# Ledger of designs, part 20: miniprotein binders against b1l550

Target 1, 279 residues: b1l550
Amino acid sequence: MRLPEELLERARDIHSEAPSHRIKLDRVGSFGLKVPVEFKGFLLLAEADVWVSLPEGRRGVDLSRQVEAIYELSNPPKDPFSLCREAAISLLEKLNYADSSGVSIRFDAPLQDGESLKYYGVEISSIASDEIINKIRVEILGMTACPCTAELIRAYKSSEIAATHTQRSLGILEVSTKAEHPDPDKLASIIERAMSSPLRTYTKRPDEGGLVIRSLSNARLAEDVVREMIHLFLEEFGHLPEDTHILAAVRSMESVHMHDIYAERSFSLDEIRKEISSH
Key: E = the ipSAE of ESMFold2; O = the ipSAE of OpenDDE; V2 = 0.75 times the mean of E and O plus 0.25 times the DockQ between their complexes.

## First folded at step 4 (miniprotein)

Design kx4
Fold by ESMFold2-Fast, scan of step 4:
Structure kx4 (fold): chain B 279 residues (1-279), chain A 83 residues (1-83)
Amino acid sequence: as target 1 above (279 residues)
Amino acid sequence: SMKRVRIEFTFDEENREEVLEFLKRLARELAEKYGLKVFVVVKDGRIYIIVLGDPEAVDKFIEEVLKELEKRGVKYTVRVEEL
């Protein structure tokens, strides 16, 4: 049962009132919305956050307008990049008191893995103000093998192939740009190529042995993986605007330790080009 | 006791986009109806539907997809492979 609409005439417009304290808020919105998206032929259930800035003189945000903005654009389901950008613009248009708006969409992206599928994490956002800034974060697991232990075992002369510990490592690439979102499959590919070997959804014993040998023959420090990711990124995406910001990181879940190893570098394209050219 | 099936469709180029949108909608409806996990993949000009769940539900899904395509009168070839 609905309450009578007559009650709306008697109710105060709380959102438009002055707040108890005259303080601006950077992000006010609806978080954890479930939204269907189409991604490269897949229908996926994604999770979305939508927000706007709130000026110091206004008590609250019209949350129903935020939900309307994203749901109007998500039916029928569309690609998450267009949805993200269009919803951010729509929020800013519908909520005229806001200086900025943002939308973030998270999902697990399927990737062809032989005859099966594997999955990697994607989070995209678009932040609208006087311009649109697009951000994408890709996370995918791969395998790394320790070169330090490999060298010790080789010195011991235990085998022709260096024995060392291997572990799952999480590779991370995050890109913030005024251009379109980079293709997440290409970002995932960069991460996998930088590692000692990729991981598989399904392997039979001969193929599993091959992946292990590949990893052992391509032993890499977390630091090596980050540098290789940056190198490969510049080869694929060096054409992006010079003010594009990138974060490259690896978290190695060390099989011989109770703790992880982490390596990271944040940079802009103009910054990294100057650094590389100075050597 | 779960069954996984890959359904591979080849369509004439002219109708591929319309049929893809139809299959996406149908797959979503049938996934909900039968409690199945369904993925639609496009690769090398072919449409793949991967369906995962109870064997009886998977078989009903396949039957209804093929029945609905026949109603539309589009020309296609199909290959069904249990994974």
Scores: ipSAE 0.000, ipTM 0.085, lowest interface PAE 22.4, mean pLDDT 82

Design kx5
Fold by ESMFold2-Fast, scan of step 4:
Structure kx5 (fold): chain B 279 residues (1-279), chain A 83 residues (1-83)
Amino acid sequence: as target 1 above (279 residues)
Amino acid sequence: SMKRVRIEFTFDEENREEVLEFLRRLARELAEKYGLRVWVEVEDGRIFILVYGDPEAVDKFIEEVLKELEKRGVKYTVRVEEL
């Protein structure tokens, strides 16, 4: 049902009124929107959040204008990076009381795995103000094998391949930059190469045995994985602006414990180059 | 425009591994023949084939997969969903 438009002439404009308390809000918006995106030849249904800053003197935001901003740009579906940047800019144009805007888009990215398909998590965002800051977070599971237990077993019984526990480990790379978003497939590749072995959606027994042997022969601490991820990141993305900020992290779901092991490092490109060059 | 289709197969468990190997090889051959992108997944007792490309090529792919299963005397149920 549609109410008469004449009611708009009598109704108060609640959003433009003064609030009960003069407090600025950092993020006010529409969260959990479903938007189609085109990613590397795939048409995916992504989840999007859109927001703007709200000044201390304004009671609310125009939610319909926020939804309009992203949906106008999502038809036809486009790549999520362009959608993110363009929608953030459009939000500021449509909502001129805002000092900043942001758009975040989340989806599971398909990754070719032999004749099969596997997925990794991607979250991209663009935050617009006087400049645009682009963020990307990639999460992918891999396998790690404990070198400490391997060493104890090798000391206990002489063998060429020491037994040790293996576990799923979640690798995380997050990049914040004034440049374009890094390619998420390259970030996922970095994470997998840093692990003891990658994981697969489907394996036959011979392939499973091969993955386990690979993991045992390439045992790595969570700390080792984080350092390797940083090293590989610098090789691939060292060309980004020096103020680019990176988070590299690993959460190892330890098979012999009730708890997880976590290792991380946050850094700017400028900071890490100086640290490495001092050695 | 390009076409994307998800094909879901259910087979008797006795022959599932043999049929999966056959489908992987067939899918690879037909993907190359028709210039399509094809993925084969196994989840929850079912085999899924995701195919992407030119609409006419996708339709020919589906037709040939079903013909080859029929020729092998494989018993199956199939669901085809355009994405």
Scores: ipSAE 0.000, ipTM 0.104, lowest interface PAE 21.6, mean pLDDT 81

Design kx6 (at its last look DockQ between E and O 0.81; V2 from the best seeds 0.00; counts 0 for: pae E 6.2 > 1.5)
Fold by OpenDDE base, look of step 6:
Structure kx6 (fold): chain B 279 residues (1-279), chain A 83 residues (1-83)
Amino acid sequence: as target 1 above (279 residues)
Amino acid sequence: SMKRVRIEFTFDEENREEVLEFLKRLARELAEKYGLIVLVYVEDGRIRILVRGDPEAVDKFIEEVLKELEKRGVKYTVRVEEL
């Protein structure tokens, strides 16, 4: 049932009214929208969040206009980086009372694995105010092998390649920058290379054996993985602005424990460069 | 009443980064001076400024931005659009 449009002429604009309490809100918007995006030749259905700030003198945000803004830009489907950035800007253009806006887009990104596909999780964000800040978060699973157990087994049984427990580990890189969004495939690659070995969607017996041997030969603590991620990140993305902020983290689903091991480092490029130079 | 204006600049590629940084700084200073909300960004190889606020303040902002660019001797084309 659609109400008669004539009723709108008689209705108060509730959103433009003064609030009962004059308090600014940082983020007001629609969360969990579904929008199509084109990514690496795939048409994907992504989840999107859109928001703007609300000044103290306005009761509510025009939420319908926010939703319209992102869907207007989503047809035809485009890359999620452009969509995110353009939508953030469009929100500020359309909602004149807002001093800031933001868009986040989340999906599983396809990654070629031989003749099959694996994936990583990605969240692409843009925040617009007096400047645009681009944020990207990549999460990808890999495998780690424990060097401590390997050393114990080596001491017990003389072996060139010591057996050890292996587990699935989640690597995380989050980058916030005034530059363009970093390439998520490169970020995923950094995470995989920082672990003992990558995961595969499927393995044949020779490939599986090789994968495990590789992991054993590159036994790493969760702490080692984070440090390696940072090192590789600096090699690939050291050209980003110095005020670029990075979170590098690993969650290891330890196979011998009921709990996970977690390690992280948050830093700016300026900060980490100073730290490394001091050694 | 709030006025919204998008300023679009087309610059020669050789000086675009330097001009962008200049405009970002200038826009911030003027935004503070006039109590405006300003965003400087690049779209399709062009520098854009989204400025919002009091109509008179917005007009002063535009005038001052253009004046400062002229002082630098930068070659540009400009489009001003009220939104």
Scores: ipSAE 0.359, ipTM 0.751, lowest interface PAE 1.4, mean pLDDT 91
Fold by ESMFold2-Fast, scan of step 4:
Structure kx6 (fold): chain B 279 residues (1-279), chain A 83 residues (1-83)
Amino acid sequence: as target 1 above (279 residues)
Amino acid sequence: SMKRVRIEFTFDEENREEVLEFLKRLARELAEKYGLIVLVYVEDGRIRILVRGDPEAVDKFIEEVLKELEKRGVKYTVRVEEL
């Protein structure tokens, strides 16, 4: 049942009232919205969060206007980069009390894998205030092979290809920049190239054997993978502004342990270039 | 009450990046001077400025931006919209 709109004239405007305590809130919004996005020829179901800052003197945000902002821009579906940026700006235009706004969109991105597809995780954000900060996080699984065990087995068996344990490892690249979002396919490619080998959706035995031999011949510590990811990132994206911030990380699901191994490095482009040039 | 204005500039394609950097610096300077929240962005090949704050401060911001562009002798078209 829909209540009569004339009741709005009698009802208190709760949102505009003074709060119980004059405390600013950093993010208030609608989280877990389902939105369609167009990504590289695919129509995908994505999950979106939208938020704004709330000043100390205002009790609440207009949540309906937040939902309107993103849904107006998502029909027809468009690319998630434009959707994030345009929705964040729209929130600032619609909500006059907000100092900042943000939009985050998450989905699984298809990636060509021979004659089939595989998927990797993408989270794209835009945060608008007196500047727009674009953020992208890419996560993709790959395979790593342990060089330590490989060396021990080689010493024991004296073979050219040492046996060692292999495991799935999750590679992570996160980039925050005032420039446009980096291409997530290129970020995923960087992660896979840094691994001992990529993973496949489907392999037949001969191809599977080749993949295993490749990983064994390219054994890498989690630490090695992170350093290689950073190296490859600088080759591909050195053109980004110097204040661009990057997180490179690997979580290795060690097949010989009940726990994972984790390695990471956060840096700005300015910081890492100075560090590398000091060697 | 807070006044919100969108200013949209169309510049010759060749000069857009130089003018964008100039407007970003000017907007930051004027935002600090007048206590305004100012966002400079590009949309559909045009430079947009979203300025928010006290009505008098917003009007002064617009006046000074236009004055500085005139001093630089850059050709542009401008559209000002109250939101």
Scores: ipSAE 0.177, ipTM 0.654, lowest interface PAE 4.3, mean pLDDT 86
Fold by ESMFold2, look of step 6:
Structure kx6 (fold): chain B 279 residues (1-279), chain A 83 residues (1-83)
Amino acid sequence: as target 1 above (279 residues)
Amino acid sequence: SMKRVRIEFTFDEENREEVLEFLKRLARELAEKYGLIVLVYVEDGRIRILVRGDPEAVDKFIEEVLKELEKRGVKYTVRVEEL
């Protein structure tokens, strides 16, 4: 049923009224929108959240305008980083009462793995106010090998080759910067190189043996995986603005335990450089 | 009852960063003075300002920004688009 258009002249505009309680809200928006994106030649289905700030004197947000902002820009499908930034700006253009806006876009990114593909998690965001802050979070699985058990077995056998337990570990890099979003493939590569070995979509037996040997040669504590992520990040992205903020973390699904191990460090580029230079 | 304007400036590349920081400071000062919401950003090598608020205040903002750029002796071209 469609109601008569002339009622718009007589009905209150509830959203534009002042609220009973004059309290500003930081994020009011639409979450879980499905949008198409084009990433490195792939057409992907992404999930997006859009929001704006709401001042204390405005009762509600024009939610249809928010949804329009991102959907207008998503047709035809385009690069998710451009979509994210442009949509955040468009929200401020369309919703003049907001002093800030934000957009996040989540997708599984394909990554070449020999003759096949594997996937890793990506979430990007752009938050616009009197400046634009770009955030990216990358999550990818790798293999870790325990150095403590490896050393014990080496000592027991007194041999050239150590053995140990191996497990999947989830590596996480999250970057917040005024610069453009870092390339997610480079972040994923940093995480994989910090691990004992990468995970593969599939391997044949000789290649599987090679992965295990590599993991033993690169046995690392979860703590040292995080430290290596930071080292590799600084080598590749140390040029970013000094106030760039990073979180590096690993969650290791320890194969010999019923629980996970977690290690994390957050820092700004300025902070970590001062810390390193003090040693 | 708000006016929304996008102002686009083209400057030569050699002084863009200096002008950008100047415009960010000026825009914040004028936004507070006139009760406006502003964002200064770069897109495709051009400096853009998104300004929103009372129509007369937006017009004063535009006038004062251009005036201050002229005082600074900055060479530019400008396009103003009401959204």
Scores: ipSAE 0.076, ipTM 0.579, lowest interface PAE 6.2, mean pLDDT 88
OpenDDE base, second read of step 5: ipSAE 0.290; ipTM 0.711
ESMFold2 (binder alone), look of step 6: mean pLDDT 85; pTM 0.850

Design kx7
Fold by ESMFold2-Fast, scan of step 4:
Structure kx7 (fold): chain B 279 residues (1-279), chain A 83 residues (1-83)
Amino acid sequence: as target 1 above (279 residues)
Amino acid sequence: SMKRVRIRFTFDEENREEVLEFLKRLARELAEKYGLKVMVIVEDGRIWIYVKGDPEAVDKFIEEVLKELEKRGVKYTVEVEEL
């Protein structure tokens, strides 16, 4: 059943009315939209949020125009970075009352793992106002091995390779910049290289043994992993604008505890360079 | 009666960052002066400016940007598209 269009002539335009209270809203939009994206040769189903600012004198946003903005740009599917930036710009074009707009796109990114694939988490955002700010967050699991227990076991057994507990650790890199989004595969690579070893989808016994020996020989505290991630990030992405803001973090799911260990550092490129150069 | 325009600039790679910083500053200044919404971004090695507002103000914005680039002797290619 479709209602007659003649009713539009009689119905109030609720969204254009004055609100009950003259209060500005920072983000009003459509959240949890399903959109296809093309990522490095893969067609993926992503989840998107789109929003705009709402001025104090307007009761509501035109939500249908928000959905139009992202869906028009997602057919045919395109890379999520272009989709994110173009949709944020389109929202400001379509919704003249908005002072700012934003788009966030989340998906699990495939990463080649021998003859199989593994996946890591990606969230990409673009926020448009008088400039565009691009944000990307990458999360990937790796393995860490405890150096403290390794030292105790080495003292106890006098072995050349000390036994210790290993656990899955989640590495996190988040970048906010006025430049283009960093390549998430490079961010994932930085995280994995900072770990005691990467994780795999599957391994044969000889390869599994090799990964275990690698992690045991490369035991690292969560604090060590965060510092190494920052070091590797600066080597790869030190060319980004000085006001680029980074969060580097590790959450270690300690196999010998009922709780996790967490370490993080937030910084701007300007801040970290001054800190390092002061030595 | 609002006008929306997209401006695309291509500059020599050596001067791109310096020109980008200059254009962002100029765009912010002119946006306040003329009451315009202006966004400056970089994609595919080009500088993109999106400007929205009153038609006469938009035209003045474009004229001032081009005038300032000419004064600085910067070589560029430009394309202006009405959206």
Scores: ipSAE 0.000, ipTM 0.358, lowest interface PAE 10.4, mean pLDDT 83

Design kx8
Fold by ESMFold2-Fast, scan of step 4:
Structure kx8 (fold): chain B 279 residues (1-279), chain A 83 residues (1-83)
Amino acid sequence: as target 1 above (279 residues)
Amino acid sequence: SMKEVRIKFTFDEENREEVLEFLKRLARELAEKYGLKVYVEVHDGRIWIIVVGDPEAVDKFIEEVLKELEKRGVKYTVRVEEL
């Protein structure tokens, strides 16, 4: 049963009232929304969070207007980068009491790999205020092989047979920039190229031996993988604004240990360029 | 066409290094004898051997590896996967 419209005129506007305490909130919004997006020829069901800042003098946010803003922009489905940016701008226009807005969209990106599909994790954000900051995080599993164990096995007895332990490693690249979002396929490619070998889901003629052979021939420490990711990132994206911030990380799920190995580096383009030029 | 097989062995950490060296030596000898490509991968308590080549030669390789491990009285579990 829908309530009569006259009740809306007589009811208190709770959201516009003064709060119990005059405290500004940084992020208030609708989290875990399901939105359709079009990504490189695929229609995907993504998960979205939308939020705005709430001033100290206002009790609540118009949550229905937040949902309306992103829904209007997601029908028909569009690319998640445009959706993210346009929704963040729309939120500030529709909710004029807010100083800032943000939108985050998460999905698994499919990638064609011969007769099989593989996938990688993507999270994109746009945060709007007097300027727009675009963020993207890409995570993809790959394989690493230990050079230390390879060397120990070679040293123990001369052998023409490659031998070492391999493990799954999670590669991570996160970029925050005033420019448009970097292409996630290029970020995923950088991560995979830095690894000992990529991982695959399925083929009609499985080539697991080829992946293992590639990994054994290209043994890398977690520290080697992070440095290579940074090198490859600078080759591809060194043209971004100098205040662009990057996180490069790898988590190696070591097959010979009960714990993981983790390596990371955070930097701005300005910072890393000065570091490299001084050495 | 060529045949590619992954042989997975599970051993205790205590004997892993000894068994690995034995298997590497045996695999080299059999690779030379049958003209096969052989690769060894080590995981936590497990040794994986990947052998690539002529199907008949690959089958003989697997048979000889298993017989030699049985002769040595090595405790193991094994899984053979055609790739």
Scores: ipSAE 0.000, ipTM 0.109, lowest interface PAE 23.2, mean pLDDT 79

Design kx9
Fold by ESMFold2-Fast, scan of step 4:
Structure kx9 (fold): chain B 279 residues (1-279), chain A 83 residues (1-83)
Amino acid sequence: as target 1 above (279 residues)
Amino acid sequence: SMKRVRIEFTFDEENREEVLEFLKRLARELAEKYGLVVIFEVEDGRIWIMVIGDPEAVDKFIEEVLKELEKRGVKYTVRVEEL
């Protein structure tokens, strides 16, 4: 059943009314939308959130215009970066009472791994106001090996390749910039290269042994991984604007503990370059 | 403050698809250069480029697109509208 359009002429415009309390809201929107995107030749089903700021004098947001903003731009499917930026700007144009808008899009990105594929997590956002801030977060699993236990066992048994515990570690790089979103494949590559070894979707037994030996020969603390990620990031993305903000983190799922180990560093490009150059 | 401009192109030539691919590549390159959002739309022989972003960057984008079309000797009619 559909109600007659004539009723719209007589109904109160609830959204434009004064609220019970004159309080600004930072984010009001439609969250958990499913949207198809095209990413590097793949059609993926992504999850999107869209929002706007709401001024203190307005009761509500026109949610139908928010959905229109992203869906009009997503059919046919397009790359998630353009979709994110274009939708954020469209929201401000469609909802002129808002001071800011934002769009976030999340998906699992395929990554070529020999004859197979593996996947890493991507979340991108664009926040529009008097300027546009683009943000990307990449998460990918790798393997780490404990150097402390390796050293103790090496001292005990005098082995060139010391036995130690290995575990899956989640590497995280998050970048906020006024420039375009960085290439997530490059961010994923940085994370994997900072680890003791990458993980694979499947391996044959000889290759599996090789990965384990590589990890054991390249044992790294969570702190080591974060520092290496920052070093590699600066080599690849040092050209970004100096006010670009980065978060580098690793969460190690310790095989010898009931809990995880976590290490992180947040910084601006200007800040980290001054810190490194002081040495 | 965001500026949104629609640029409408009409072409008299038979190699319209080649010109379209050229414009898409150029628009993508300039969008990256100037930090702009560019939407490319084609409908029944009419081509629109919507460019969104910083006013100064938008103006530079438009200037460079027109200059590159002129360099290629492309015959076109253009209409520029601020939205």
Scores: ipSAE 0.000, ipTM 0.122, lowest interface PAE 18.8, mean pLDDT 81

Design pa1
Fold by ESMFold2-Fast, scan of step 4:
Structure pa1 (fold): chain B 279 residues (1-279), chain A 81 residues (1-81)
Amino acid sequence: as target 1 above (279 residues)
Amino acid sequence: SEKEKAEELIKEAEKLFEEAEKLREEGNYEEAIRKYLEAAWKYIEAAFLYKKLGDTERAREAFRKAIEALERARELRKELE
């Protein structure tokens, strides 16, 4: 049932009223929207959050205008990067009281894995204020093998075998830049190459043995993985603006512990370049 | 000076957009994409300045023009796939 439209004309405009307390809010919006996106030939169902800043003198945000902004731009489905940027701009066009806007889009990205697919996590954002900042976060699982236990076992047996424990590790790269979003497949590739070995969706026993041997022969601390991720990132994306900010992190789900090991480094390209050049 | 800067950015953006249109007609898609993107960023910068100046209508128009330029670039990228 629909109420008569004339009721809207008689009702108070709650959103335009003064609030109970004159406090600015940083993010007010519609969260958890389902939006179709086209990503590298795949039609995916993504989850989107849209928001704007709210000035101290205004009680509320017109949420229908936020949904209108993203849904108009999502039909027909387009790539999530364009949708993110265009929707953030559209929010400022439609909601003139807002000083800033933002859009985040999350999805699982397919990646070809032999005869099958595997998936990694992607979250992209565009935040518009006096400039547009594009953010991307990529998370992908890989395998790590402990070099410390490998060395102990080698010493114990006086052998050259690289026996040690292995575990799944989550690699994370997050980039904030004034340039366009980096290609998430390239970020995922950087993470996987920094690991002891990548993970597969499907393996036969001989191939599984090969992955384990590769991992054992390439044993790495979480700290080693983070440093290698940064090195590989600089090789691929060192051309980005100097104020580009990066987070590189690894969470290792240690098979011999009830807890995880975590290592991270945040930096701007300017900061890391100066640090590396000092040595 | 903020108003003068915003007006100059709009003129620069319009020129870049027209150059992109011509390059598109000539089939030079890669250069057209670069010009459309440059026009979009100039429009966005102008829109933020107009917003700061309280000129909401010019800000809205600049944001609309930016979205249009981004759409043209996206369409041409699809042609290059």
Scores: ipSAE 0.344, ipTM 0.773, lowest interface PAE 3.6, mean pLDDT 85
Fold by OpenDDE base, second read of step 5:
Structure pa1 (fold): chain B 279 residues (1-279), chain A 81 residues (1-81)
Amino acid sequence: as target 1 above (279 residues)
Amino acid sequence: SEKEKAEELIKEAEKLFEEAEKLREEGNYEEAIRKYLEAAWKYIEAAFLYKKLGDTERAREAFRKAIEALERARELRKELE
């Protein structure tokens, strides 16, 4: 039942009225929207969050306009990076009372793995205020082999390849920059290269054996992986602005323990360069 | 003044956009992309200045122009891939 238009004209705009408490809100929006994106030739259904700030003098946000903004820009589907940036700006355009906006898009990114595909997690964000900050978070699983156990076994029984326990480890790189979003595939590659070995969707027996041997020959602590991630990141992305912020982290699902091991470092490019140069 | 700065930024952005359009026509997509992006950022900066000044209309227009510039850049990137 559509209310008569005349009644709608007489109805007060609840969103535009003064709130009972004059308090600014940092983020008001719609979370868990589904939007199509084009990524590396794939059409993917992504989850999206959109939000804006709300000034103290306004009771509510026009949520319909927010949803409209992201969907208008998602048809036809485009790359998630552009979608994030453009939507963030569009939100500010459409919602003139907002002094800040943000968009976050999450999906599983396909990565070629021989004749098959594997996936890694991606979250792309853009936050617009007096500046635009682009953020990307990449998560990908790899394999780590423990060097401590390997050393113990080597000490007990001399072998060319020391046996050790292996486990799946989740590597995380999060980058926030005023520049364009870093390439997620490159970030994923950094994480994989920092681990003892990558994971494979499909392996033949000889390949599996080779993967395990590689892992054993490249045993790394979670701490080692994080440091290697940082090192490789600096080599690949050292050209980013100095105020670029990075989180490098690893969650190792330890096979000999019921709990996970976690290691991380948060830093700006400026800070880490100074740290490395001081040594 | 902030207003003068905003107006200057718009003028610069417009120039950059026009240059980018020319570069696109010439087939120099890489440089065109750079110009579009530079234009976009100047539009955004101007938009925020106008917003700060309470000029909502000019702010909105500047944001619109920024989006247009970003879209142009995106389109050209696809042609290079």
Scores: ipSAE 0.304, ipTM 0.707, lowest interface PAE 1.1, mean pLDDT 89

